VH-VL binders against b7kms5. Designs and how they scored, part 85

Target 1, 80 residues: b7kms5
Amino acid sequence: DTFETVRNTIRIESEVDESLRQLCHEERITKETWLEAAYLYLCEKPEELAQVIQLAQERLSQRKAIADYKRAKTMQERFL
Short names: E, the ipSAE of ESMFold2; O, the ipSAE of OpenDDE; V2, 0.75 times the mean of E and O plus 0.25 times the DockQ between their complexes.

## First folded at step 5 (VH-VL)

Design ga16 (framework fv_miptenalimab)
Fold by ESMFold2-Fast, scan of step 5:
Structure ga16 (fold): chain C 80 residues (1-80), chain A 124 residues (1-124), chain B 107 residues (1-107)
Amino acid sequence: as target 1 above (80 residues)
Amino acid sequence: QVTLVESGGGVVQPGRSLRLSCAFSGFSLSTSGVSVGWIRQAPGKGLEWVALIDYDDDKRYNPALKSRFTISRDNSKNTLYLQMNSLRAEDTAVYFCARTSFYDSSGLKYFDLWGQGTTVTVSS
Amino acid sequence: DIQMTQSPSFLSASVGDRVSITCRASQGIRSYLAWYQQKPGKAPKLLIYAASTLQSGVPDRFSGSGSGTDFTLTISSLQPEDFATYYCQQYYSYPWTFGQGTKLEIK
């Protein structure tokens, strides 16, 4: 009846983190239990899960594009 | 309803030790994401954070106090402790226990619930 | 360490007045600022967190504003129970630090 848990370290966008913290504080839940509940809920909703995965893929692509741009800009200013 | 009750304060001579307790009811100190700690206030002065312990037993201290003060908890008694060693006159203060507002192990901590405080007087 | 400076340290006002107190951080803390109210002989009470978010149960005459280094707590129409000492706290960076307090007294 005791849950076995793993510790994870995650980095998320600061604006999103701030909003999620407000939600967790107001509802008296933890970030960990919110993540677990959200995933379990979505696993029972295939169409909603697919939409969330698409948003996640879009956010990942945005982060990659920003990182690529920043790197290219630095090289241009310092070497080109 | 959640309550925090401090005890263990009193008058103590410089150089001595004192242990403060804070009894929690209405929530478990082993609850994931919960951090609890101590804030003190010298007579007529402002608030100073002392120490914090996370649900996973990770401890953080005010750098000015870490060599003399130790925070701990007993989950079976649902009680938080502050062990204060080598006390100085400047440690004279009301000591409050408090719960943090954020339910995770991050460094973003403000205090949403406070006890009434227990007075420590270090007197010669 | 981040230093928090409140202004003024002491303020006299009358019931019904609009009052503002300020808090300045020695470096940028984004919106990670909380405000507390403390009445004599009592524990502090959380009023506002995230610079502008009102804690549940706190009257709406209290409001917070600001970001970065400059923050303001405003009480739109002072009530007798509002005469107290107010503290700001940054929680952006460890160690967490409080302002020196602003004592609000009746004129």
Scores: ipSAE 0.007, ipTM 0.666, lowest interface PAE 9.7, mean pLDDT 86

Design ga17 (framework fv_miptenalimab)
Fold by ESMFold2-Fast, scan of step 5:
Structure ga17 (fold): chain C 80 residues (1-80), chain A 124 residues (1-124), chain B 107 residues (1-107)
Amino acid sequence: as target 1 above (80 residues)
Amino acid sequence: QVTLVESGGGVVQPGRSLRLSCAFSGFSLSTSGVSVGWIRQAPGKGLEWVALIDYDDDKRYNPALKSRFTISRDNSKNTLYLQMNSLRAEDTAVYFCARTSFYDSSGLKYFDLWGQGTTVTVSS
Amino acid sequence: DIQMTQSPSFLSASVGDRVSITCRASQGIRRYLAWYQQKPGKAPKLLIYAASTLQSGVPDRFSGSGSGTDFTLTISSLQPEDFATYYCQQLYSYPWTFGQGTKLEIK
């Protein structure tokens, strides 16, 4: 018997990845199991889940801004 | 060169509605990567973020105000709006419109340009 | 919501003095903090972003430091035009929140 699993590729901030990797090493868990546990825990805590969603919305806005910055810089370097 | 001018403030009775406008000059609201929004300040008090709208029309609200306030824009008029419903005495404040801009690759958006503000007084 | 608390709420100082204003977040916000200056009857002006980066056009006597929960705005040699109210703002999570303000007044 095994858990049915799916493979996902995700990109996260290097600083966050380094911190999470260190935590996983010290606690002897994997990034996959930490993600599963964090989501399951937060689903039972609606106030905390709402706070995480608000943080995620800000980080998504930040990533859009970074993409726009890179795009503008590329156009400037290519055509000006 | 870029200016923001708020209008639509005034004295209003509790329970009524008001719509504030912010006219942008020298800058297009359709500019990619920029957000615009509203910050308010009650008399003698500090700053409180109200709402933000991104170039993609993604809207973010202060949860305390989300049920009564709506942010929108009209790109053809280059104007930002704040629709305020069910006004209360505690909504009395100067309402500033502001633009966010980023200056590096971090993607953080800081309020780098502000209008002069428009005063809303909710009294009976 | 993330609570931002400034200390002191008011500060009296003389021209030429070195002054510091502290801002504390109720949780870690990394370096996602900005400082604003507001003069009476006017809109706020951005001074510092990303906790320590000086906004273009702002005099170099202003500096910011800190990370996580504790942040400081320092003015190395106070000038007459610096008497104003100062606000910190966190940009770590929605809703964005500001400190209550620190009023810097002439001694």
Scores: ipSAE 0.050, ipTM 0.792, lowest interface PAE 5.4, mean pLDDT 88

Design ga18 (framework fv_miptenalimab; at its last look DockQ between E and O 0.05; V2 from the best seeds 0.00; counts 0 for: pae E 10.0 > 2, placed apart)
Fold by ESMFold2, look of step 6:
Structure ga18 (fold): chain C 80 residues (1-80), chain A 124 residues (1-124), chain B 107 residues (1-107)
Amino acid sequence: as target 1 above (80 residues)
Amino acid sequence: QVTLVESGGGVVQPGRSLRLSCAFSGFSLSTSGVSVGWIRQAPGKGLEWVALIDYDDDKRYNPALKSRFTISRDNSKNTLYLQMNSLRAEDTAVYFCARTSWYDSSGLKYFDLWGQGTTVTVSS
Amino acid sequence: DIQMTQSPSFLSASVGDRVSITCRASQGIRSYLAWYQQKPGKAPKLLIYAASTLQSGVPDRFSGSGSGTDFTLTISSLQPEDFATYYCQQLYSYPWTFGQGTKLEIK
């Protein structure tokens, strides 16, 4: 019996990725198994899951704002 | 200015295949958080969601179409594709490509930009 | 699949009228709802997202309300350019289904 997997690419901020990579190396797991375990663990913990979702929403907003700022700064410099 | 331009529509016989393209300009398909997809509208009918592909290549399909339709993208060409196989008369529609991106801190996705559509007619 | 039901399917109104179109989901979708306007031969245009947030460039006579299963699009004072077909869409779970549409015509 085998479990089907899906290949995906994700973008993670470099400092977060470095920390996660180090944790996974130390615990001899992969990023994939960490993600699966974290989600499965939180599924039974509604309040904690909601807090993780809130943090994820804040990080998404921050990444959007940074991208918009960089785009605006590049346009400003192009017209100087 | 962000634009989406569909192409590849036409008149085909039932059972044939057709590939639609959607060229994007003014943003990159590899942009984090961006998703693109297809919506269709049969003559005189409402809108029907067809498929979506995320920037990380996660693909989602209308279950009624997933056996015959394949969504894909080519980031180097900034182009979205819809491969439609085993076409049937009920696939006759205008096919719109559309972009969805987040609008608030929750990151919820909504189709904020649409192409003008390309017409697919499946008739004998 | 979550079914979206719009009411009414057809609405006649005059310029200056206040009109409301409702959209009901077959199960809770929180506020994961969008409203679109479509004119004949044109692509849909996003009006409202997240149930109640007005898209940039859309006149403030348009408003959205509701959460859960019952949603309303309101136009406070109809203008000639507002006569079109309106669709709701849930984006809570795949497939992201649309309502059947409401055609708003000149009385």
Scores: ipSAE 0.007, ipTM 0.662, lowest interface PAE 10.0, mean pLDDT 85
Fold by OpenDDE, look of step 6:
Structure ga18 (fold): chain C 80 residues (1-80), chain A 124 residues (1-124), chain B 107 residues (1-107)
Amino acid sequence: as target 1 above (80 residues)
Amino acid sequence: QVTLVESGGGVVQPGRSLRLSCAFSGFSLSTSGVSVGWIRQAPGKGLEWVALIDYDDDKRYNPALKSRFTISRDNSKNTLYLQMNSLRAEDTAVYFCARTSWYDSSGLKYFDLWGQGTTVTVSS
Amino acid sequence: DIQMTQSPSFLSASVGDRVSITCRASQGIRSYLAWYQQKPGKAPKLLIYAASTLQSGVPDRFSGSGSGTDFTLTISSLQPEDFATYYCQQLYSYPWTFGQGTKLEIK
């Protein structure tokens, strides 16, 4: 079977990326096929999907908070 | 000095609505990186997270309460609100207002400041 | 949802004792764990954040340790003002959840 694929860049938090990489290596799969499979699985599990969405939203907020902190710190260093 | 003061609690019948307020002083609700929220505690029970609103007006809810509770804020009044609809007996609790903040680049959140709470009693 | 289980639920100790309270998460929460102290009729007070960082103004007899799923709050030498209820909280994912609490009573 052949599939048409879309090339993109995904940035993953370093600790998560490392553990995911290890899992994929052990199972002889790729991060891409893992993400595809995970999404397809969750599409059939609405409650689990909702939980993953909530987790994803929190992680996004955390990334934003980190960025805001870095900006604030830079401003403090500049003006104080 | 930074303070949080809750108000609006009282005794209501089931099915009624109530709006709680939390007045902030010593800091602005619009401060970047700061989130504020509600935590409740039923009599003799533990703590239960209710809702959160961050500095970007993003709202998060306890899924069990999302359909009936609405969190909002008025920056001009430096006040946080909790609109509670279709109140039930199990909503009886002390409702605390709290602030979250971060202290480092990890993005970790924690409730570092709390109000003294306002009591809500739902009974027929 | 992530379940937080504290142990023990009740603890009796004497002034001067070393006491430990544990909190276990149903899944990994990294260091997104906070400890609170609550006295009757009062709001909770933040003691420890990020699992092991002492909140400003909190005595250094309090300490936190752990990462992942198992966490511990330790009081090295119990003082009279330390008798209270303690809660852990995970802030790793929504909905944020608390442990059921540990009531520390005087023996």
Scores: ipSAE 0.022, ipTM 0.748, lowest interface PAE 4.8, mean pLDDT 90
Fold by ESMFold2-Fast, scan of step 5:
Structure ga18 (fold): chain C 80 residues (1-80), chain A 124 residues (1-124), chain B 107 residues (1-107)
Amino acid sequence: as target 1 above (80 residues)
Amino acid sequence: QVTLVESGGGVVQPGRSLRLSCAFSGFSLSTSGVSVGWIRQAPGKGLEWVALIDYDDDKRYNPALKSRFTISRDNSKNTLYLQMNSLRAEDTAVYFCARTSWYDSSGLKYFDLWGQGTTVTVSS
Amino acid sequence: DIQMTQSPSFLSASVGDRVSITCRASQGIRSYLAWYQQKPGKAPKLLIYAASTLQSGVPDRFSGSGSGTDFTLTISSLQPEDFATYYCQQLYSYPWTFGQGTKLEIK
């Protein structure tokens, strides 16, 4: 049997990518299958899913803060 | 010089509502990158994060408090608010407003500036 | 939620002593930890962020170390103004959580 698939481009933190790549190499799986398995597993564990969502919200907040810092630094260098 | 001044605390009966205010001086709540929020401390207890609001009006809440508390701001008055509904005895605390770090390359939002707090007592 | 546990809850020390306070997270939080000092009747004051970075204006007798689950705040030579309650905070995941506090008292 054959799965219907979609190709996605995602950007993740370099350290996370390096760690995940090493895990996938050692366990002989792919990033795609790890992502699918992680999501499916968490959907059956609502308390753990909630924890993951809260971590994701914090990471999103951190990325926004880094972007804000970079813009402020550029503005400071241009005008001060 | 930057200051944060809380107000609106007092004694209220269980089940009532109360709105706290925090007036900011020396920086704008509309400043890109700035986030401000509320942390509370029950008598003789530790610190508990309540809520945070970003310059873009993005809001984050402690899940335990989200259904009863609402964070908002008025940029024209440079003031932060916490609307507290259905108050319980366990909401008795000193409520601090605080600003997170806003010019920091790590993106971490640690609380670098705090007000002195306003006391809320929920009792009959 | 991530539980933050401080040890000890109470610490008695003398001026000039080296003291250490520990903070343990119930799961790994990388280096996403801050330390605060609170004096009676006052708001907390930031001492250290990112586990080991000293906040501007904080005396260099304060230092932080650790990563993952185990963190330490050290005061190398205790001064009279250092008698206060100290709190750790994790910044890894919402909701942000604090340790229960360590009260540092004069011996």
Scores: ipSAE 0.415, ipTM 0.874, lowest interface PAE 2.5, mean pLDDT 90
ESMFold2 (binder alone), look of step 6: mean pLDDT 90; pTM 0.935

Design ga19 (framework fv_miptenalimab; at its last look DockQ between E and O 0.04; V2 from the best seeds 0.00; counts 0 for: pae E 13.6 > 2, placed apart)
Fold by OpenDDE, look of step 6:
Structure ga19 (fold): chain C 80 residues (1-80), chain A 124 residues (1-124), chain B 107 residues (1-107)
Amino acid sequence: as target 1 above (80 residues)
Amino acid sequence: QVTLVESGGGVVQPGRSLRLSCAFSGFSLSTSGVSVGWIRQAPGKGLEWVALIDYDDDKRYNPALKSRFTISRDNSKNTLYLQMNSLRAEDTAVYFCARTSYYDSSGLKYFDLWGQGTTVTVSS
Amino acid sequence: DIQMTQSPSFLSASVGDRVSITCRASQGIRSYLAWYQQKPGKAPKLLIYAASTLQSGVPDRFSGSGSGTDFTLTISSLQPEDFATYYCQQLYSYPWTFGQGTKLEIK
């Protein structure tokens, strides 16, 4: 069976990406099919989905913190 | 000199509300990279994180307390608040106000400055 | 939630001793770990951040090591002012959590 696919860019934190890549290699799957399968599985598990969403929100917050630090550092370099 | 001073603690009955304040000096909450939060410590017990607010007004809560506690700030007064509703006996604690700073490129936040705390006692 | 377990809960030592306190996370937290010192009636004081970086103004007899799940705070030569309660904290994910504390007492 073939599926219509959409090209997109997914940026993953380096350590997570490495672990995921290794898993996919061992299981002879791709990150794309892993994400598809994981999402479909979670769609049938509303409580687990909620937990994953919460975790995703936390990770987004961490990315924001990193961005904030970079901005702060830039300001320090300009004014100190 | 940078300082944090908590106030608003006292003795209240269960079910009542209380608002704590933390007055800042020496820095602004609107400064990029600055976050402030509350940490509490029950008598003779360890530390428990309560809530955090950053300069963008993004708020984070301890899930166990989110439904009853609200963190907020007034930049014009350079003051942090903790609104506590439906207080319980287990909320009895010293409540510390603390500031976080960025120390490395990972964006890690550490509580590098603490107030001396304000005591909240919930009892019948 | 990530649980932080400190060992030991109580430690007796003498001035001049080398002492170590351990903190174990229930899951990997990389280096998102801080150590605090707290004396009775006082607020906690940051000692170590990022698992191994010494906070400014803290004596260099304090050091931190570890990554992932196992962390250690070491005092190379215990001084009288070091008798206190010590806490580790993970900042890897919300909710931020602390170890239960280690009370360092004079022998």
Scores: ipSAE 0.029, ipTM 0.763, lowest interface PAE 3.2, mean pLDDT 90
Fold by ESMFold2, look of step 6:
Structure ga19 (fold): chain C 80 residues (1-80), chain A 124 residues (1-124), chain B 107 residues (1-107)
Amino acid sequence: as target 1 above (80 residues)
Amino acid sequence: QVTLVESGGGVVQPGRSLRLSCAFSGFSLSTSGVSVGWIRQAPGKGLEWVALIDYDDDKRYNPALKSRFTISRDNSKNTLYLQMNSLRAEDTAVYFCARTSYYDSSGLKYFDLWGQGTTVTVSS
Amino acid sequence: DIQMTQSPSFLSASVGDRVSITCRASQGIRSYLAWYQQKPGKAPKLLIYAASTLQSGVPDRFSGSGSGTDFTLTISSLQPEDFATYYCQQLYSYPWTFGQGTKLEIK
């Protein structure tokens, strides 16, 4: 009966979030149910899951690079 | 160059309040994905998680402490705080501040940077 | 709350030994587990995160394994600087609980 709790603070790229929100509105679902359904669907499809993981890795790298750039630019502007 | 410095520890009487501070240098608390928090260690005992605050001000507490302790931060001072009220002898510990880094979007975080700690002693 | 139980609580070993410390969660935590090393009078230091990923700057004689409820930290060839207390921590559900610690001491 006791629920496991993990704090999931997530950040979705604005353009993706807007598109996902519109899809969910049109289909009368929530982002939560879409996320659950997408993961469960892919669990049965190893090759498709691998493709999604590859894309996720590429997006993570891009987000890390953008975050590092913004941090470095702020430091540069404070000290230059 | 990257540092966490705790302050505000000391000897206090039971029932009193104390505010701990942790000053961060070399990085910003407002950075997306950064969470900061407090862990304590009573003399001769293990580690106990106290509280965490995310970059978006979401706060989480050890349930045993949440009625008496409040975590907060001031991004303009790059400083984390722990307000401790109604202190008891059992709150005697070294209090560490610590940072998680952004690990991934699922909220999977680990304490990769720790301060040296500040000692709180609750006694008459 | 998820309880974390470490075994053994104390471990005596010699330089060069292979040692293992286990951590058991009271319910599944997938791979949301970290290992820390703490020396007397010092803050903990992160060794392993995500159950098996080595933190930058940590020697590769340290390794982590496991998922779900059973996890192991292994030191393949113990060095003099490895004598310390080791803690596991789950970060799957709040509160983010620690194991009680394993003190690794010199024979």
Scores: ipSAE 0.000, ipTM 0.609, lowest interface PAE 13.6, mean pLDDT 84
Fold by ESMFold2-Fast, scan of step 5:
Structure ga19 (fold): chain C 80 residues (1-80), chain A 124 residues (1-124), chain B 107 residues (1-107)
Amino acid sequence: as target 1 above (80 residues)
Amino acid sequence: QVTLVESGGGVVQPGRSLRLSCAFSGFSLSTSGVSVGWIRQAPGKGLEWVALIDYDDDKRYNPALKSRFTISRDNSKNTLYLQMNSLRAEDTAVYFCARTSYYDSSGLKYFDLWGQGTTVTVSS
Amino acid sequence: DIQMTQSPSFLSASVGDRVSITCRASQGIRSYLAWYQQKPGKAPKLLIYAASTLQSGVPDRFSGSGSGTDFTLTISSLQPEDFATYYCQQLYSYPWTFGQGTKLEIK
């Protein structure tokens, strides 16, 4: 039957999205099912889960730096 | 000119504590996007990242060192610190402070400016 | 942790030579790699970031290439001031890790 689901809105890097879309097309799965499967798999592997969290923390730091760059650039251009 | 100058190194016995300082000139530690940190190098060996602190006080540590080392800064003095506790012979190294890149669209934190290093020797 | 392995560990070359140093990551790191040069008794100096982008002020005889797991630093025509130790660093995931270094010596 059908699982009970929740709708979530997320934004991911376009290059990652393109790669994931190709993988899903080739393997005949969806982005939703890949995300669910990846999380469930990692929950059973605490050492691998820890490594994924470290990568996520670095990517969050990178996103913050990019956002800071964009805001600074806009402010400089505004007051030029 | 933009410079980083480390100080506070010396000879200490195992089990003791030491605090290193790094004085910055020519830029502010409060600059959006900048991070500053410590990299060490044991005699005749390669580079090992120690710790990093962002302009907004977010801290990252090498997990191997997190329990013994603390990174902090004083923006009013434009100075970075590394508090080193329970020192071991294996902590003997030159300690460099470095600034990461900022105002970079990639968001990557490569070390674009380094100090001269200060030597820490842990021996009995 | 991601392990970075450089090859060779030691390299002997003459002024004017073209030399290449390889860096291999234990897993894919995209293009999140930097190269540093360190002269004896001195701090490291950034040469290249994002695998292939030359840092301002660095001579154009230096170039970087690669992505994923295999990366190369190339010096097209070696100069006397280029004899130094070279390190790669991955910026893909914490903790950041460096290669063991490649010492470039005069012959």
Scores: ipSAE 0.385, ipTM 0.862, lowest interface PAE 2.8, mean pLDDT 90
ESMFold2 (binder alone), look of step 6: mean pLDDT 90; pTM 0.931

Design ga2 (framework fv_miptenalimab)
Fold by ESMFold2-Fast, scan of step 5:
Structure ga2 (fold): chain C 80 residues (1-80), chain A 124 residues (1-124), chain B 107 residues (1-107)
Amino acid sequence: as target 1 above (80 residues)
Amino acid sequence: QVTLVESGGGVVQPGRSLRLSCAFSGFSLSTSGVSVGWIRQAPGKGLEWVAHIDYDDDKRYNPALKSRFTISRDNSKNTLYLQMNSLRAEDTAVYFCARTSFYDSSGLKYFDLWGQGTTVTVSS
Amino acid sequence: DIQMTQSPSFLSASVGDRVSITCRASQGIRSYLAWYQQKPGKAPKLLIYAASTLQSGVPDRFSGSGSGTDFTLTISSLQPEDFATYYCQQLYSYPWTFGQGTKLEIK
């Protein structure tokens, strides 16, 4: 029938985005439907879901480190 | 001068608890981008990551150890702790305190500075 | 968990030799790999991070290569102080895991 949807703005690594866009083009799907399908599939597979969560936790830690680095560099450039 | 010094190791019986300390100098855990953790090494074996804590108190654990081990800090003493509960013979190891990279542009947290380690022996 | 397997576990070599140690991940880890050196009774020392970037203060005879699942640490001309155990570590996903180690011994 009909789906109620929400719009999300997300930022992902450019290399990942390029790879995902290529996959979506080749398989004739959209980023939105790939994300939905991936999440639904993983929710039915607890062992795989746990692995994905662990990967996500590491990637979040990496982004935090990069953000910290950029803030330090900005302060250095502004005041030094 | 930047140093990490572990202490608190010793001989304990199975089922007991032990708390390890890591005193760090020349940097503060409160400094943005700083992360400190524990890695252990059983006699004659390889390295196993235990846990780490970031400057903003974000804690990560090896899932195999999370239920028995707790990482914490005391900023006033510039000291990191590892509380180990329900100790088993398999926990016998040298426990290293290590710092991860500081302001690394790659975002990876590699262990760039290590303490000398403190030995924990779990035996009856 | 991601399993890291090093090959060989033991390696015998002579001063001046070119030696290579390999590390295989059970799944793709991009370039999120570090190499450490550990001498008996000492803490490990970071040699290489991001698979191929040399840590400051490490001699340039050490180099790293690879991406995905297969990685290599190379010592271009072995020196006496290089006889040690070497470990790889993946930083792609929690929990962080290490290889079993490669012990480099004098021939």
Scores: ipSAE 0.294, ipTM 0.837, lowest interface PAE 3.5, mean pLDDT 89

Design ga20 (framework fv_miptenalimab)
Fold by ESMFold2-Fast, scan of step 5:
Structure ga20 (fold): chain C 80 residues (1-80), chain A 124 residues (1-124), chain B 107 residues (1-107)
Amino acid sequence: as target 1 above (80 residues)
Amino acid sequence: QVTLVESGGGVVQPGRSLRLSCAFSGFSLSTRGVSVGWIRQAPGKGLEWVALIDYDDDKRYNPALKSRFTISRDNSKNTLYLQMNSLRAEDTAVYFCARTSFYDSSGLKYFDLWGQGTTVTVSS
Amino acid sequence: DIQMTQSPSFLSASVGDRVSITCRASQGIRSYLAWYQQKPGKAPKLLIYAASTLQSGVPDRFSGSGSGTDFTLTISSLQPEDFATYYCQQLYSYPWTFGQGTKLEIK
């Protein structure tokens, strides 16, 4: 069937991207269809969805901490 | 010298509330990249993470404790708080406050400074 | 939640011994693991972060290795001040979880 689609641009960790690219190549699927399938599958599995959300929350916290680290290091280098 | 000093522990009956405090010296809770939190240890048992709050007031909780415990801070007093409600016998533990700060570019938050702990006993 | 299991729970050793303790995660956690040392009546102290990076000020007789699910803390030549309880912690996913601890006792 025909799907209406939206174009998204996202940034992910390079190691994750490399692993996902390899998986998609081996299984003959695309990153977009992997993402759709993963979300749809997890929506029917509330306990597993909760675990994924917890992992996502930790990764989001890491992103913020990385940004904080970079800014703090830049300030030290500017004033030291 | 950097110090973390917990207070507010004691003996309480099940179902009651207790508020713990942690006073910091030698660094500011408003410093970007600083996070502070609570880790507890039941008598003779291991460590259990309770909650974390960062300089920007973003809070994270152990899901098992989120409904009963609230973390907060007062930057003007350089003090961290843990509000514990509906206390149970299994909440009996030494409660440590601890800091995380910048370690490396990975963004992982390691507990690099700890207080001496304050004892909470929930007695029936 | 990710379960962290340490082995052994108790270890008896003598000064000068090489000792190793292990930590197993119930799922892969990459290298997002820390090791802590706790002496009786005191707060824990960070020894190793990112599975294998030694914290500043920690003696070089301590080392960490492993990735994924299996991790090892090694003390190459045990000193009297090393008799303590050791804990691993995973930082891969919330909630952060610790192992049950390994108590290192004098033989």
Scores: ipSAE 0.563, ipTM 0.882, lowest interface PAE 1.7, mean pLDDT 90

